# Miniprotein binders against q8h113: the designs that were tried, part 35

Target 1, 357 residues: q8h113
Amino acid sequence: MVIYHRKVVFTYVRAKRFYHFLNIEMVTDFKSLLPVIDISPLLAKCDDFDMAEDAGVVEVVGKLDRACRDVGFFYVIGHGISDDLINKVKEMTHQFFELPYEEKLKIKITPTAGYRGYQRIGVNFTSGKQDMHEAIDCYREFKQGKHGDIGKVLEGPNQWPGNPQEYKDLMEKYIKLCTDLSRNILRGISLALGGSPYEFEGKMLRDPFWVMRIIGYPGVNQENVIGCGAHTDYGLLTLINQDDDKTALQVKNVDGDWIPAIPIPGSFICNIGDMLTILSNGVYQSTLHKVINNSPKYRVCVAFFYETNFEAEVEPLDIFKEKHPRKETSQVAKRVVYGQHLINKVLTTFANLVENS
Below, E stands for the ipSAE of ESMFold2; O stands for the ipSAE of OpenDDE; V2 stands for 0.75 times the mean of E and O plus 0.25 times the DockQ between their complexes.

## First folded at step 23 (miniprotein)

Design U4 (at its last read DockQ between E and O 0.70; V2 from the best seeds 0.73)
Fold by ESMFold2, look of step 23:
Structure U4 (fold): chain B 357 residues (1-357), chain A 85 residues (1-85)
Amino acid sequence: as target 1 above (357 residues)
Amino acid sequence: SEKVEVEIESDDPFLLEWAVLYIKKLAERYGAEVKVKRENGKVEVTVKGLSPEVAEKIAEMVKEMAKLLGLKVKIEIDGKEYPLS
């Protein structure tokens, strides 16, 4: 109806102008673009006792708050990880995936290998739809017995490619940097939620688990091939390092539209996950995203997932329940055990691999 | 060395500045010098100090970015128009 349509559009436009007026700052329209956040002021002060009062930190925190309340995706620049390292990770990954199939199978996923290693094209499904990618699954290594019976199936070292020869050392360095970066971004997010910088470094959060998926998307000669079906991420934060000469990642905005996440050279694409939704008492919502491949070029994506402690029982943090009381509690009142979920996912993935072998 | 010249038109100043940032990050990757000239509803971005191979790569990446954002763009490499089709 014409009157209702004009009324809805009118209200929406006025609401955005009203917020702009009150804050006097320019804001990105998250309907069509993802925000870009230079986090260098945050990183410069993240170890200081008075970081919360630093004007540069306050600026970054405001941008994090706006991005996480809206689209849940943003680019990070000024992150301090060299462009050379970011590109070398992708270059060595390209070299591995270019190897003959039988060479890649030398590090195949097995139960004896702790469910770590290579999986071939076509064994992963998202929402019942086959994903056209291959991958290496890697997880944080831990001492035998540390996580009891639940964790025993995932014990053991990651299976790193021996070709290229320096792959393991490169990736271990990269993982350490991504872990540190994720922790520092979460200090900014904690401030954005109204907490201390360290709310995501508490007892069940300060020894974070991590997952890394090293993903290869074969080139295609047809349009709209599903490389990875629509999903949300389970953990706290994801750092995405992908080939940037073609766009394949799409993100669902708050209006329900899929927008392209055009890679910005030298940046990470960063998004929040389901555990952060729970911990924030629902203030920040994890975001649906997918990979649609339209390119004849082979594409690499290295996704680093920063998680809770393996045995964490995750529920809303008390400080965020107090600062952001919920009107409806059923959606985020659940209590989950992270490690149990991870093991269930690992076993399901392996069962699919065996069934499709 | 070659240069890439990009002219971008949009009614949305946020899209123009996003595109400028994108091109600056491309230039940074290759150690290239970038110059930006802003006019009403238009930006002109010049990337200098490029090899022929890198100039073509930058032009192609800018073309795809502009297509995905619905931006009106004109791209030249050393004064020769880069095809948008």
Scores: ipSAE 0.719, ipTM 0.906, lowest interface PAE 0.9, mean pLDDT 85
Fold by OpenDDE base, look of step 24:
Structure U4 (fold): chain B 357 residues (1-357), chain A 85 residues (1-85)
Amino acid sequence: as target 1 above (357 residues)
Amino acid sequence: SEKVEVEIESDDPFLLEWAVLYIKKLAERYGAEVKVKRENGKVEVTVKGLSPEVAEKIAEMVKEMAKLLGLKVKIEIDGKEYPLS
């Protein structure tokens, strides 16, 4: 009996030391840089029932766990989306924002359009401050009445640019690929939290909503122009596709310093949202970030937000409550209706559009 | 075809490997060949098969990255020093 306890303790101490040694050697000081994660081993096994036992998956899962604990932001490489498509999305986005203002206004965001379409510079506000960007706001399309009275304000088709003509079809393809990628990253994050690969595919998550913001940041001749104010993202995951030649995204590290999120060609920047914070029982916290316009050149960014079901009443998942128990006093246990939260954000951001209708 | 040679010096192995990956991804975007030599605290990255315009663009992007990260770098285009200031 005593020898068995020593072997179990030694194996557990070795596993803890190996986890601690893997945690100590990969105490990459995320104070100055975001981690880069090649997720190709995870994607190669994403449809395998035994994926959790694959050595390549285990390595990726360990990287995801560290990134989500320490910084809540990481680069994704090996993601399987073609560089041609990623670049074409940015190129067409530049082409749209270069159009005359009257052409951009053909897809103007309105309440009657379900808050979908083009917003001019200075319409977006973050924490009561005006953002120096223009955007096209897109949301998952749904049938009228699908999401009841809560969803009604977002009912309608997306307003795609007619120039370039291929914009709609390319963006619909891109949205599908980002949806599939986000699901597969969440399988890795689910494993990292000590669940099955499918904890983020349950009842509240089977029909994931998505938001996409196609963002244009005008060139500036001044320092410290706020392109997008400091915020956390609301959803599960964000996939950021940005221009490669301009560093503007800033992430707040654990010490409270702003670190630059330098674009890596062919990568996404991925971050976790507030809904993932709740679902994880607050193990992974969403990270404050901002955009500072610091280039005289125009910059584009396509942000894809992978969300819960629109009607999801988001609370900590039972499996993650069990794996990561918290004291009852933790504010993380607040039930949030995702769709209501999104609508409140939209109505707050676009309050000026409601007054003019 | 031009070459870009980047010498990176750091006592942080993570910062070194991140910078190497960044340059590899720049080279991949332009279909260029990459060679990497590693010494203790130093890495030499050579990117080959570049147009003059792409070589200058890569050099500028590496310079900007190094400035943002506080990295000690030396950049050469076809054996000519690329100015860091």
Scores: ipSAE 0.807, ipTM 0.935, lowest interface PAE 0.6, mean pLDDT 88
ESMFold2 (binder alone), look of step 23: mean pLDDT 86; pTM 0.842
OpenDDE base, look of step 23: ipSAE 0.778; ipTM 0.924
ESMFold2, look of step 24: ipSAE 0.668; ipTM 0.890
ESMFold2 (binder alone), look of step 24: mean pLDDT 85; pTM 0.839
ESMFold2, look of step 26: ipSAE 0.705; ipTM 0.902
ESMFold2 (binder alone), look of step 26: mean pLDDT 86; pTM 0.840
OpenDDE base, look of step 26: ipSAE 0.793; ipTM 0.930
ESMFold2, fold request of step 27: ipSAE 0.664, 0.688, 0.705; ipTM 0.890, 0.896, 0.901
ESMFold2 (binder alone), fold request of step 27: mean pLDDT 86, 85, 85; pTM 0.841, 0.835, 0.836
OpenDDE base, fold request of step 27: ipSAE 0.736, 0.703, 0.715; ipTM 0.909, 0.895, 0.902
ESMFold2, last read: ipSAE 0.710, 0.715, 0.688; ipTM 0.903, 0.906, 0.896
ESMFold2 (binder alone), last read: mean pLDDT 85, 86, 85; pTM 0.835, 0.839, 0.838
OpenDDE base, last read: ipSAE 0.760, 0.716, 0.706; ipTM 0.919, 0.902, 0.897

Design U5 (at its last look DockQ between E and O 0.48; V2 from the best seeds 0.00; counts 0 for: pae E 1.52 > 1.5)
Fold by ESMFold2, look of step 23:
Structure U5 (fold): chain B 357 residues (1-357), chain A 82 residues (1-82)
Amino acid sequence: as target 1 above (357 residues)
Amino acid sequence: KVEVEIESDDPFLLEWAVLYIKKLAERYGAEVKVKKKDGKVEVTVKGLSPEVAEKIAEMVKEMAKLLGLKVKIEIDGKEYPL
């Protein structure tokens, strides 16, 4: 053993010193794995005026920076949301999707319901490809008239299942916790970009819109069924709460390979979206991902999307233009606000539902 | 009692796999011990019902398959089929 052990230890020690010499970070290989980040030190200090100087925060911020510069996906642990709540969200969602079709249709998506509600299997498309899933679409509720004519079609309450009876109360509690968690993660990301903690809480970002898609993927007996076609997320940050005994999410790494995003129990999978790419002046880039189902078991995924303010005109933040300048001759303003893009997507999605119904 | 022996040339893959098993055990309130021996890592999970032990073993088996990770899994000293 001593001879065997000394050879192995010697080789390992030399490898670590070589990486240190080249100033290469000794972290997980993002080529085949997604990074895991314990954010509890960040959360413990995220409201403190001197959080940027805390040693624990500095370590978390470094991990966030590396993950967002590379793969744009990471697991979040130490997030403070109870495992019981995370699981109950999925369990009650399973119970709803198991109901007879007639029961699910009681909350079907309609223009009168503000384009909120249930979508049946097979009528949703992502990037022109049919998705084999059913879903409930939910959006942040807002006061009538708040967003003028642009927001009018999305006014009204979300349509929550009445069975299970506790569903609405559970999900509203969960949404509040996800909103707070996303904001706190974005404070870490802001520090990672070299800003203050609050760069994502400015004038156009401090009253974030949110979207939630409550998704069910039917079990399949065929290989490589598209549950959700390849796409990037549009907003700032996504928190994914999915069944953890089934792997279907795939993420495209920097080498162009699809790697499995194996669910880690008790974690969120977290990824950055297109608006964060823009706001960061291109330093962090959103990542292509898809859902490919090979499992005979039904799979639930509850995706929470943390967005900008509804009326935000999204462009790179000044501080990140200063800290991370790009070689560009001009910066073009977007012709539509975030809310206009969302409404266009909502209307297009519904038109496709009607056409394919 | 579930025992997982993990063998890999990739130290980062080993670290990830150990973390996965720790989080899985935490889900069921189980205790975890990690031991390095002869170029391998052994993870022991204790405080399990027979049903939960089999569930953990299946989830570890699937994780290992997806990662191409070489493992041996035992429940109460008996080899769990891969």
Scores: ipSAE 0.610, ipTM 0.870, lowest interface PAE 1.5, mean pLDDT 84
Fold by OpenDDE base, look of step 23:
Structure U5 (fold): chain B 357 residues (1-357), chain A 82 residues (1-82)
Amino acid sequence: as target 1 above (357 residues)
Amino acid sequence: KVEVEIESDDPFLLEWAVLYIKKLAERYGAEVKVKKKDGKVEVTVKGLSPEVAEKIAEMVKEMAKLLGLKVKIEIDGKEYPL
C-alpha cells in the first residue's frame, strides 16, 4: 500500500507585476544630492482604508523607503502647506531676530518658563562645542502634572514674540499643519517598512509630543563657522523650513562625505530621528548632519520635530521586528524613555543658563 | 527673461536642477519653459522683474557651483558672469 504523499507544491507565482516603472532609474546617487519626493499622491489617499493599494501611494512609498535606507534625508514637495504661510514664518522670524537684544530678552528662556523662549548666541552647545546661533525653543504645551515629575521641567506656555502681534497665531497654525503633515509622511514610512499605514499611531505614538526650534544664524565673514554642531535628531521626523538663498545645512552621506542640503523653494527638508531608528528595528538609520555658517547675511531655519508620546518607552515595534529581524546584539534594542531623554538633553544644553542668570 | 543652459551626463542632476529652477520661478509667479536634449537642458523663465532675474541668476549660479554643473545663464540675452 504505497501512500503517495501529494506534496502540494504551492508555486507562489510571484506575479512580477511589471510595473513599467519608467526605468528612470533615477540612479539617485544620493552621494551628491538629497532625493526630492512629491508626496501629493500619498496625501490624496491618507484617509482611505485601501491607500496601500493605490498606485500613486505605492510609488511614493518606494521613494520614501529608498530615501530612508540610503540617506535618511529627503526633500518634500506637494505637501499641501501654502508657500505664503511657510514664507511668512521665515519673514516674521527674521523680523524677531532683527529686534534689539533687550526686546528679544522679554521672552528669555528660563528654567521657570519650562525652558521655553529665546536663547542668545553662545548658549547652545553641541557635543561640548559652542554653536553660532540664537533660537526660540518651543515645546508642545500640556496641563500641569500631565507628565508627572519628569514633565514639570518643561511645564509652561510657549514664549512667543509680541512683535509682530500675529506671531503666536501664525506659529500655532504652522505647528498644526506640520503635525498633520508629519503624521501623513509617517503613514508612508510605515507602509515602506511593510506595516499597516497606522503602525506609528499606536499606544506610544497616539499623543505625539513636538519640539520646535526657531533658529537664527548670524552672518559671518569667516569660513567654516559652526552654526550647529554635528548630530542626529532624537525624534521620529524633522521638518526643516529654511531660507531659500543660503546653503548651510550639510548631511553626511554613506561614504562619509558632507553633502550640501541646498534649499528648494516651497519644499521642506525632512529627516528621520533616533526614535524612528529604534521603532524601525534599525532599518532606517538617523543621519548625522550639521550647519555651517558661510554667508555674511543672516539666515533663519524653523525646525519642527515630530516626536513620540512624552512618556513613551521606545522599543522596536513588533511588526518591524518580524519583518526585519536583527541579531540581539544590535544597540537598537535599548529601551529609551523619550521624555527623560529630552529632559536630560535640555538640562545638559542649558546647564550654563543657571550659572549665568 | 532668464535663460539657463545646463549640461550634464547625469540625468538625475539635470532633473534636480530643472526642478530647482521651476521652484524658483513658481515662488516669483514666473512662467517656465523647458527644452530637453541629450545631456542638455534649456530652461527659460519669463515674467520677472530685473531685480528678481538677477536674484534667480545668482541662485542658479550658486547651485551649479555646489553641484559641479556646467551652466550658461543669460538675462535678456546678456551673459550672466559665472
Scores: ipSAE 0.748, ipTM 0.914, lowest interface PAE 0.6, mean pLDDT 87
ESMFold2 (binder alone), look of step 23: mean pLDDT 80; pTM 0.752

Design U6 (at its last look DockQ between E and O 0.47; V2 from the best seeds 0.00; counts 0 for: pae O 4.0 > 1.5, other shape alone 2.517 > 2.5)
Fold by ESMFold2, look of step 23:
Structure U6 (fold): chain B 357 residues (1-357), chain A 85 residues (1-85)
Amino acid sequence: as target 1 above (357 residues)
Amino acid sequence: SEKVEVEIESDDPFFLEWAVLYIKKLAERYGAEVKVKKKDGKVEVTVKGLSPEVAEKIAEMVKEMAKLLGLKVKIEIDGKEYPLS
């Protein structure tokens, strides 16, 4: 076992450098365009003992490494989640948001509902600016008492729409698939950082929390309406399933320019978050992004956030500190407690929501 | 059924490959057949088997993609030039 891990690490590093050298003429700076990564070779081998030595996995890992070091955003295709399910998720979400306001309020966000549920248009703010969207906030469900007093306020079931009636069952299936997909992508990212495939499945990471925001952006007749203000994502990895007939998502590149994240049909847009920045010892940086709406059409975005364990104290992983030591002028890595941070954000967001309702 | 023909020009082969992939995914969404012909500095993509409504939708989506990326494109539906403005 020890020999396997040492061989895999050495072989991967050597193969990655050789592959990068041979493929350099096709690699471009992602200042203007987000990379598209077919992860089917990774998924085909993701449970195999020797996945790190598979040529297809090595190729995907190299693409993940480049994307995460640069822009922190990429499309995934070949992900194995059916187009029918991806589209049905958005179709049902369109149907719910088209309901009369009073029907949507039946599942409104409240403290008694564990801060889960529907938020009306215009009550969410990012960096002091109003976000012109409505949403359903969902969180992983857990048994009462599991996370002590810190987790108490978030206890309770998600409030799923009853119309369409199949909404809950379909979304729970979708969440399981997104959870599995995110874990497998993170196995590739772990290899890209020079670890074993399972560095993001350790003791404080193997029971990941998740957040899902089911977002509706009303159509607009003005230009440059802020659908969601500029921010980075807090967790490890985000999978974005969005309507694909208009482009509203913009990401900030390393030169400070906003570039469009044009939806590619049948893909997820995938990005790294703040906790991955910490865990990677700063090698991968989360990326500012925003939603600017210029379309008269209603637009749906279902964002799945793959996080750490709720109780995790998040600090750089030892293996990545060893492989990627920080320079003296680099940002200092912090230790954060994920669940505490999440609850503080939930309570602050709700207090602001009440003030603006 | 109608066809959409797209000629894309760029001196960065990565942009050409990205644009081809985008058009392939569009075609897949609508069950259409794709033919790709590559030449130095440009790509010609033909999408076949489209209803008139879907052909116009694909042409418009390709036009918007090209505009957002600053790509030089020429788009035709059944040999007739699709307006870029």
Scores: ipSAE 0.661, ipTM 0.889, lowest interface PAE 1.4, mean pLDDT 85
Fold by OpenDDE base, look of step 23:
Structure U6 (fold): chain B 357 residues (1-357), chain A 85 residues (1-85)
Amino acid sequence: as target 1 above (357 residues)
Amino acid sequence: SEKVEVEIESDDPFFLEWAVLYIKKLAERYGAEVKVKKKDGKVEVTVKGLSPEVAEKIAEMVKEMAKLLGLKVKIEIDGKEYPLS
């Protein structure tokens, strides 16, 4: 129900926000869209030692805090990555998935390839249900033996498409830019939690791991086809680059309702992962999300997951335990070894690849 | 440069803010100039250097969003109502 008062109140997933819009106060009970955050003021000061005192940074930090508390998802604009690069990543991804199946199989995911490469439609499962997507799974490359016996499962180069030929170099450039962007967003999140800008850049984020899924969702003639089952992301921060013309990503609000994560051209959708939930002493909860294929057209999505280092023993940071004390019975206090959890997730998700090898 | 006028009317001001942002970002991609006028429940977006086909894509996206959100919307392109059914 829209009630016109002197303040527009938008009900986000957890928060009623008052906006002055055109001198009309509206109370909207509508499930509001995900918050949009221009992070350009944060990026302009990201290398300044006094960045926390900058009025533009303080405004962005306040937006990040609200987004992470209320919904765990937000749009990022003013991120400094060129629209040309963002679009070229999606275009080349379409071109790859349009290739003959035999060409896609040249980079087939295998255990011997360190679970890197092309995964055909019908191999991915989320919570025991088959997902209607194909993907290229990529991970940060590392030297053989760097992560001991646990790391051996993921050892190997990324299997980049050879067509188009520039795909590798484009994606390596994109990964670097997404890594830098993720670090700077986490500086804002660290400030939002009441820490220094650098609380995440400690021992656990020295040499941060990353995962990237290049995902293709086939066109469907049926409604409500599950492209990707409902889940939370495991890591710290996810950057989603999606097609601009199709709404498929759904985010679960606090009321248990699914909100569409509408594409905004040139934006990233950003969300927080389970590791950030732990590190924040549970202040910021990862949000359940899913993909519904609802278009007869092919859709692509590139998900970049910014992670802790591979060896990180993830527990609540002391500064965030101090700033945000919880009752001892909080299940969030579980120490998790990131690399071991990633391997367990890979082996579980790709169990069907082990049985067919 | 072809001038396209997109008018969006809705009782949800957040939807209107999203629609304006979507149009601006799409127009930026095409090198188009965007002018926005805001009135109560209504935004008038003038885009210069956008094709009619891109304006229809904007209208279709705005329509899809309004439907997904359960919102009432009226869309006009160059003073013609865009069909919502």
Scores: ipSAE 0.024, ipTM 0.459, lowest interface PAE 4.0, mean pLDDT 82
ESMFold2 (binder alone), look of step 23: mean pLDDT 82; pTM 0.795

## First folded at step 24 (miniprotein)

Design V1 (at its last fold request DockQ between E and O 0.58; V2 from the best seeds 0.71)
Fold by ESMFold2, fold request of step 27:
Structure V1 (fold): chain B 357 residues (1-357), chain A 85 residues (1-85)
Amino acid sequence: as target 1 above (357 residues)
Amino acid sequence: SEKVEVEIESDDPFLLEWAVLYIKKLAERYGAEVKVKRENGKVEVTVKGLSPEVAEKIAEMVKEMAKILGLKVKIEIDGKEYPLS
């Protein structure tokens, strides 16, 4: 028993030393700062058949595991998407939102447009509270009939701004890059959960749906204006591309404190969503976050949401149920149909938009 | 070309290294050279090769980052103190 006590103390000291080392490597205390992860070693090997055994990949996987367990948010650097493109996306978005209101209304959300397009300031609500932002809602386009009756309401092209003229082509290029980047990060996350690299590329996950919200936050003259109320994201992974010169995003840490997510130049902020919580059998949990605006300056945020296949029936993956069993499965064992939930959300949002117009 | 010199003090080594990483990423965006000198509780970061416009932008962004993190900073552009108020 004295030997047992020494082994427990020794193991605890080694765990504390390793924990401290990871904090140094990710430049974070996980309480007041979000972790920073250079994923370039992962990206260099993500197409290799033996990527799981690469020392650089193993290092990134450990960081992803820790970040997803402890906070569910992290900065991504070394991602390979040019700073010029990241900034041009925001610059063109600024240009669109600066247009006269009547010009922005030319691409307003309608059922005929597949519920895609512009929302004016103040019509969006989160948890019953008004969000002080305007936005363009975009969804993956798909051929008529691909997703049956459920998907019919969302058929049709996105309504891209015509001014600036290059907006559509630039955004479609950006979306492809974000999709590829998200898939590669998810390969690292799959390894972190103890699976093969491709657990998030199975039959119901390999043709991901995506959502993009292109958001503008008007400048304010008072403190603590709600730009976007507290929520978790629904999908698997979110890539956030926001203006660098003011901090408004706040993330709830495991202690229940809100911490600021200061934009790091050239990075994405990345977070996990509700579908990943389900798929991982609850090992990784999506994180509450909000946007609180205190700045007189107009700010843009382009959020890319990587989702499951539209038709996916989402439940914990068998490999993660095996690797990470739960005492009670009722909390995570629920099966959800992604497309049905998305359509219900889209219809509810539009109905509220009409009623508040 | 101009340079920005940043002196940062904190009892929290994670905040000091986070600030260094932030400034390095900011400098990388503009292709600027960075030199870092570390002491216990203090870092000195020099960013060189800047246009006057970019130097002022970097100084302002560092000022705002330091304010949010509660860091004690001193910022100079070409040896002239940049206002923190």
Scores: ipSAE 0.750, ipTM 0.912, lowest interface PAE 0.8, mean pLDDT 87
Fold by OpenDDE base, look of step 26:
Formats: sequence, C-alpha cells, structure tokens
Structure V1 (fold): chain B 357 residues (1-357), chain A 85 residues (1-85)
Amino acid sequence: as target 1 above (357 residues)
Amino acid sequence: SEKVEVEIESDDPFLLEWAVLYIKKLAERYGAEVKVKRENGKVEVTVKGLSPEVAEKIAEMVKEMAKILGLKVKIEIDGKEYPLS
C-alpha cells in the first residue's frame, strides 16, 4: 500500500549544518551515496541499561544522527539477521510471483480478508498514477475487536502463499527479526535525538503495529516506468530487503536530485517515516523516494514498516520538544491517529480500484 | 574457479571505500575470497573462487555500480578485460 501523504509541508529548510568537527568521518557525499552504518556495536549493547555510555554505541548514534538529519536514508550492516534468511525471503518471493495468475489469486486481497493478500499489477496507485508492481500486503495480526470499529477493517489473518509451503513460517520468523531490529535501531535514534534509549517504547509506541509489503516489479523494456510513485513512508522506520542486482529505488537528496539507492548485498536500506518526523519534533524529516523499473528482469522487494501503536495519537515527544525547541511559527504537526490514517489509505486505494474496474 | 579483478581509480577516498565495501559484500554473498590492495587513489580488489556465472554476474554488477557512481574502473575475469560499454 503506497501511503498517500497529504503534504503536511513541514517546510523545514534542511539547514546545511556543516558538521565541522573531529575525525575522518567518511563525510558521506549525500549527493551521490547513502551512508552505510554498521550497527553491530549498538546491537551488542541494546539490552544494557548503560548502553548510552558505550563508545561503540556513541559512534553508531552519531552516524544515525547524521543520516537522519541529512538524507533520512541509510544502509544497515551488522544487523544480525542471517544472509541465508534474507536471501531465502527474496527467493521465496520470486517463486510466488512466478506462479500462474490463478494460483496468486488464491490469496487475493479482499475487504473480507481485512485488506490482506495479493494485489495484481495496476491495483496500486501513487499520486493518482498507476504503479507498475504486484504485491502481497501483510499487517500485524490482532484479536477481533482489539482496535474497535477502526481496526475492524483490517481484522483477519495474513494470506500467505501456500506454495512454497514453508513461506508462512519463513515470513513470520522474518517479521519477528525485523521487529526486533527496528526496535534496536530506534533505540539508537532515540539516543541521537538526546533522549533515553526507550523514548520510542512508551505508551504510544508499545505494542508497535507493522506493515509488510512483499513487492514484485515486472521487467520492462521502456525507460522511466514508475514501479512505485514518489512518496514518504508513514511510520517510524522502514527496512528494505531487495534484489541485489537491480538499482531501482531513487531517493531525493537535499539538493532535490534523485539518488539511485544501489543495493548492497546483506544490507537493509533503512529510512525514517512521517511519524518519526512528528515524534522527533521535526528534527528528522522523512525523505521522498520512488521506484523506477529500469530492468527487463523481474525484481522483488520486501518492505517492512515498523509503525506506532495502532491507536497512537502521534505528537512530538516532550523530551524532543525540550531538546529541540521549535519556533511557534512552525506548524506543530497536527495530532494524527495512526490506525485511522492507515484505514483511510487502505480504503482510498481500494475505492480507486472500483472506479477503474 | 574463476577470479574477478577490479581496479578502481578515484581521488575521493569515500567513493573508493564504498566501492570496496560493495565488492566485499558481493563476494560475501557468493562465499568468495576477497583480496584488497590499496595504492594512492587506486584500489585493486580480487574476488576468487567463483563459478563462471557468478564471475560474470559480479562483473556486471560492478560495471553498473561504477556507471551509476561515475567511477573509473577496470574489470577482468581470469585476466580477460570485461567490456564497460
């Protein structure tokens, strides 16, 4: 689901803060490349109460702060998820999309399935333009009635492919690992914002929702085919696992240019969402990105979106308002109810299907 | 087993280190041995223990990366120049 953001135009002029200070920090030329962050020192201390004082954590936190300020996208290495699992997820995803259309339709997305399952090519729209991809949409499962009448629209199990048979168990394992990884990266981001490690684990952020899009981009023989239109992500953090042999993701830099996000094998591409922008009191701005299909070969991408609590009423966290005060003239991000916003996007995407069918 | 040899020239040490990291991660993905030599704005990366198919795939991926980044590279598979055009 491409999440159409109404432009809450936070016209924060990304001030070119010349970080003048110390050592041979690989000054990532954010004009051409995204920063690569080894997070292994952060993960080694993620359960330690004094993790903020660890020199390895402090270094990772500094890299996260720069990445989130300058571009809002970074590569993550040293993330502790096995390369075998990461690759098996992509392999199984290719195998699903190679199935006959009738087999893919066994898990067809429907309103009665809580808007979970397979979307054919041409169902997804971004900024009123049709996206050239197919997908399986997954959401965190929850008990019936857990999220009241709002949550009712998304109630139901995920529709996993029955071929291959191991797909469900593989993806459930992967979701758990992505959830744990996202939490630990957000501990680093919380420290980078000058909070405790746990600012993103408070009442509004406990029991985090997640969205996963298993995306297939068909091969194209034309230039500039939009696989996914230009958008920002909605939530806190996105983890992108993609094919290593095709550069398709484009990230808009501070100069307004589109940077190709070259896949690095064994890495995630990580980006921040609009809810993190709000929570950070707009210190970290979500970055506009798109996918261009530019290969004659089929490409897969598994996007895991780590979200707020489903019922979260998202506003700037007090600690980040104190650490990063804004002038009153900055439109305070309007309080946004996450679940309601997600549902509105779900329903809008499907309404456009009925009008174009 | 085949080898891929990549020579990279740049005055930007960040681009050099990024390209070396990229090739190391390619080699890791395929269980290949990597050797790196560094000399004043030049890096030679050798990847060994490849199948012919994987060697060609790595060469193509390095070529595409270099094209995207505007990097001056030379690529060889078993001492034969891999075409950049």
Scores: ipSAE 0.786, ipTM 0.928, lowest interface PAE 0.6, mean pLDDT 87
ESMFold2, look of step 24: ipSAE 0.681; ipTM 0.894
ESMFold2 (binder alone), look of step 24: mean pLDDT 86; pTM 0.841
OpenDDE base, look of step 24: ipSAE 0.774; ipTM 0.924
ESMFold2, look of step 26: ipSAE 0.679; ipTM 0.895
ESMFold2 (binder alone), look of step 26: mean pLDDT 86; pTM 0.838
ESMFold2, fold request of step 27: ipSAE 0.722, 0.633; ipTM 0.905, 0.882
ESMFold2 (binder alone), fold request of step 27: mean pLDDT 85, 86, 85; pTM 0.838, 0.840, 0.835
OpenDDE base, fold request of step 27: ipSAE 0.762, 0.730, 0.722; ipTM 0.919, 0.909, 0.905

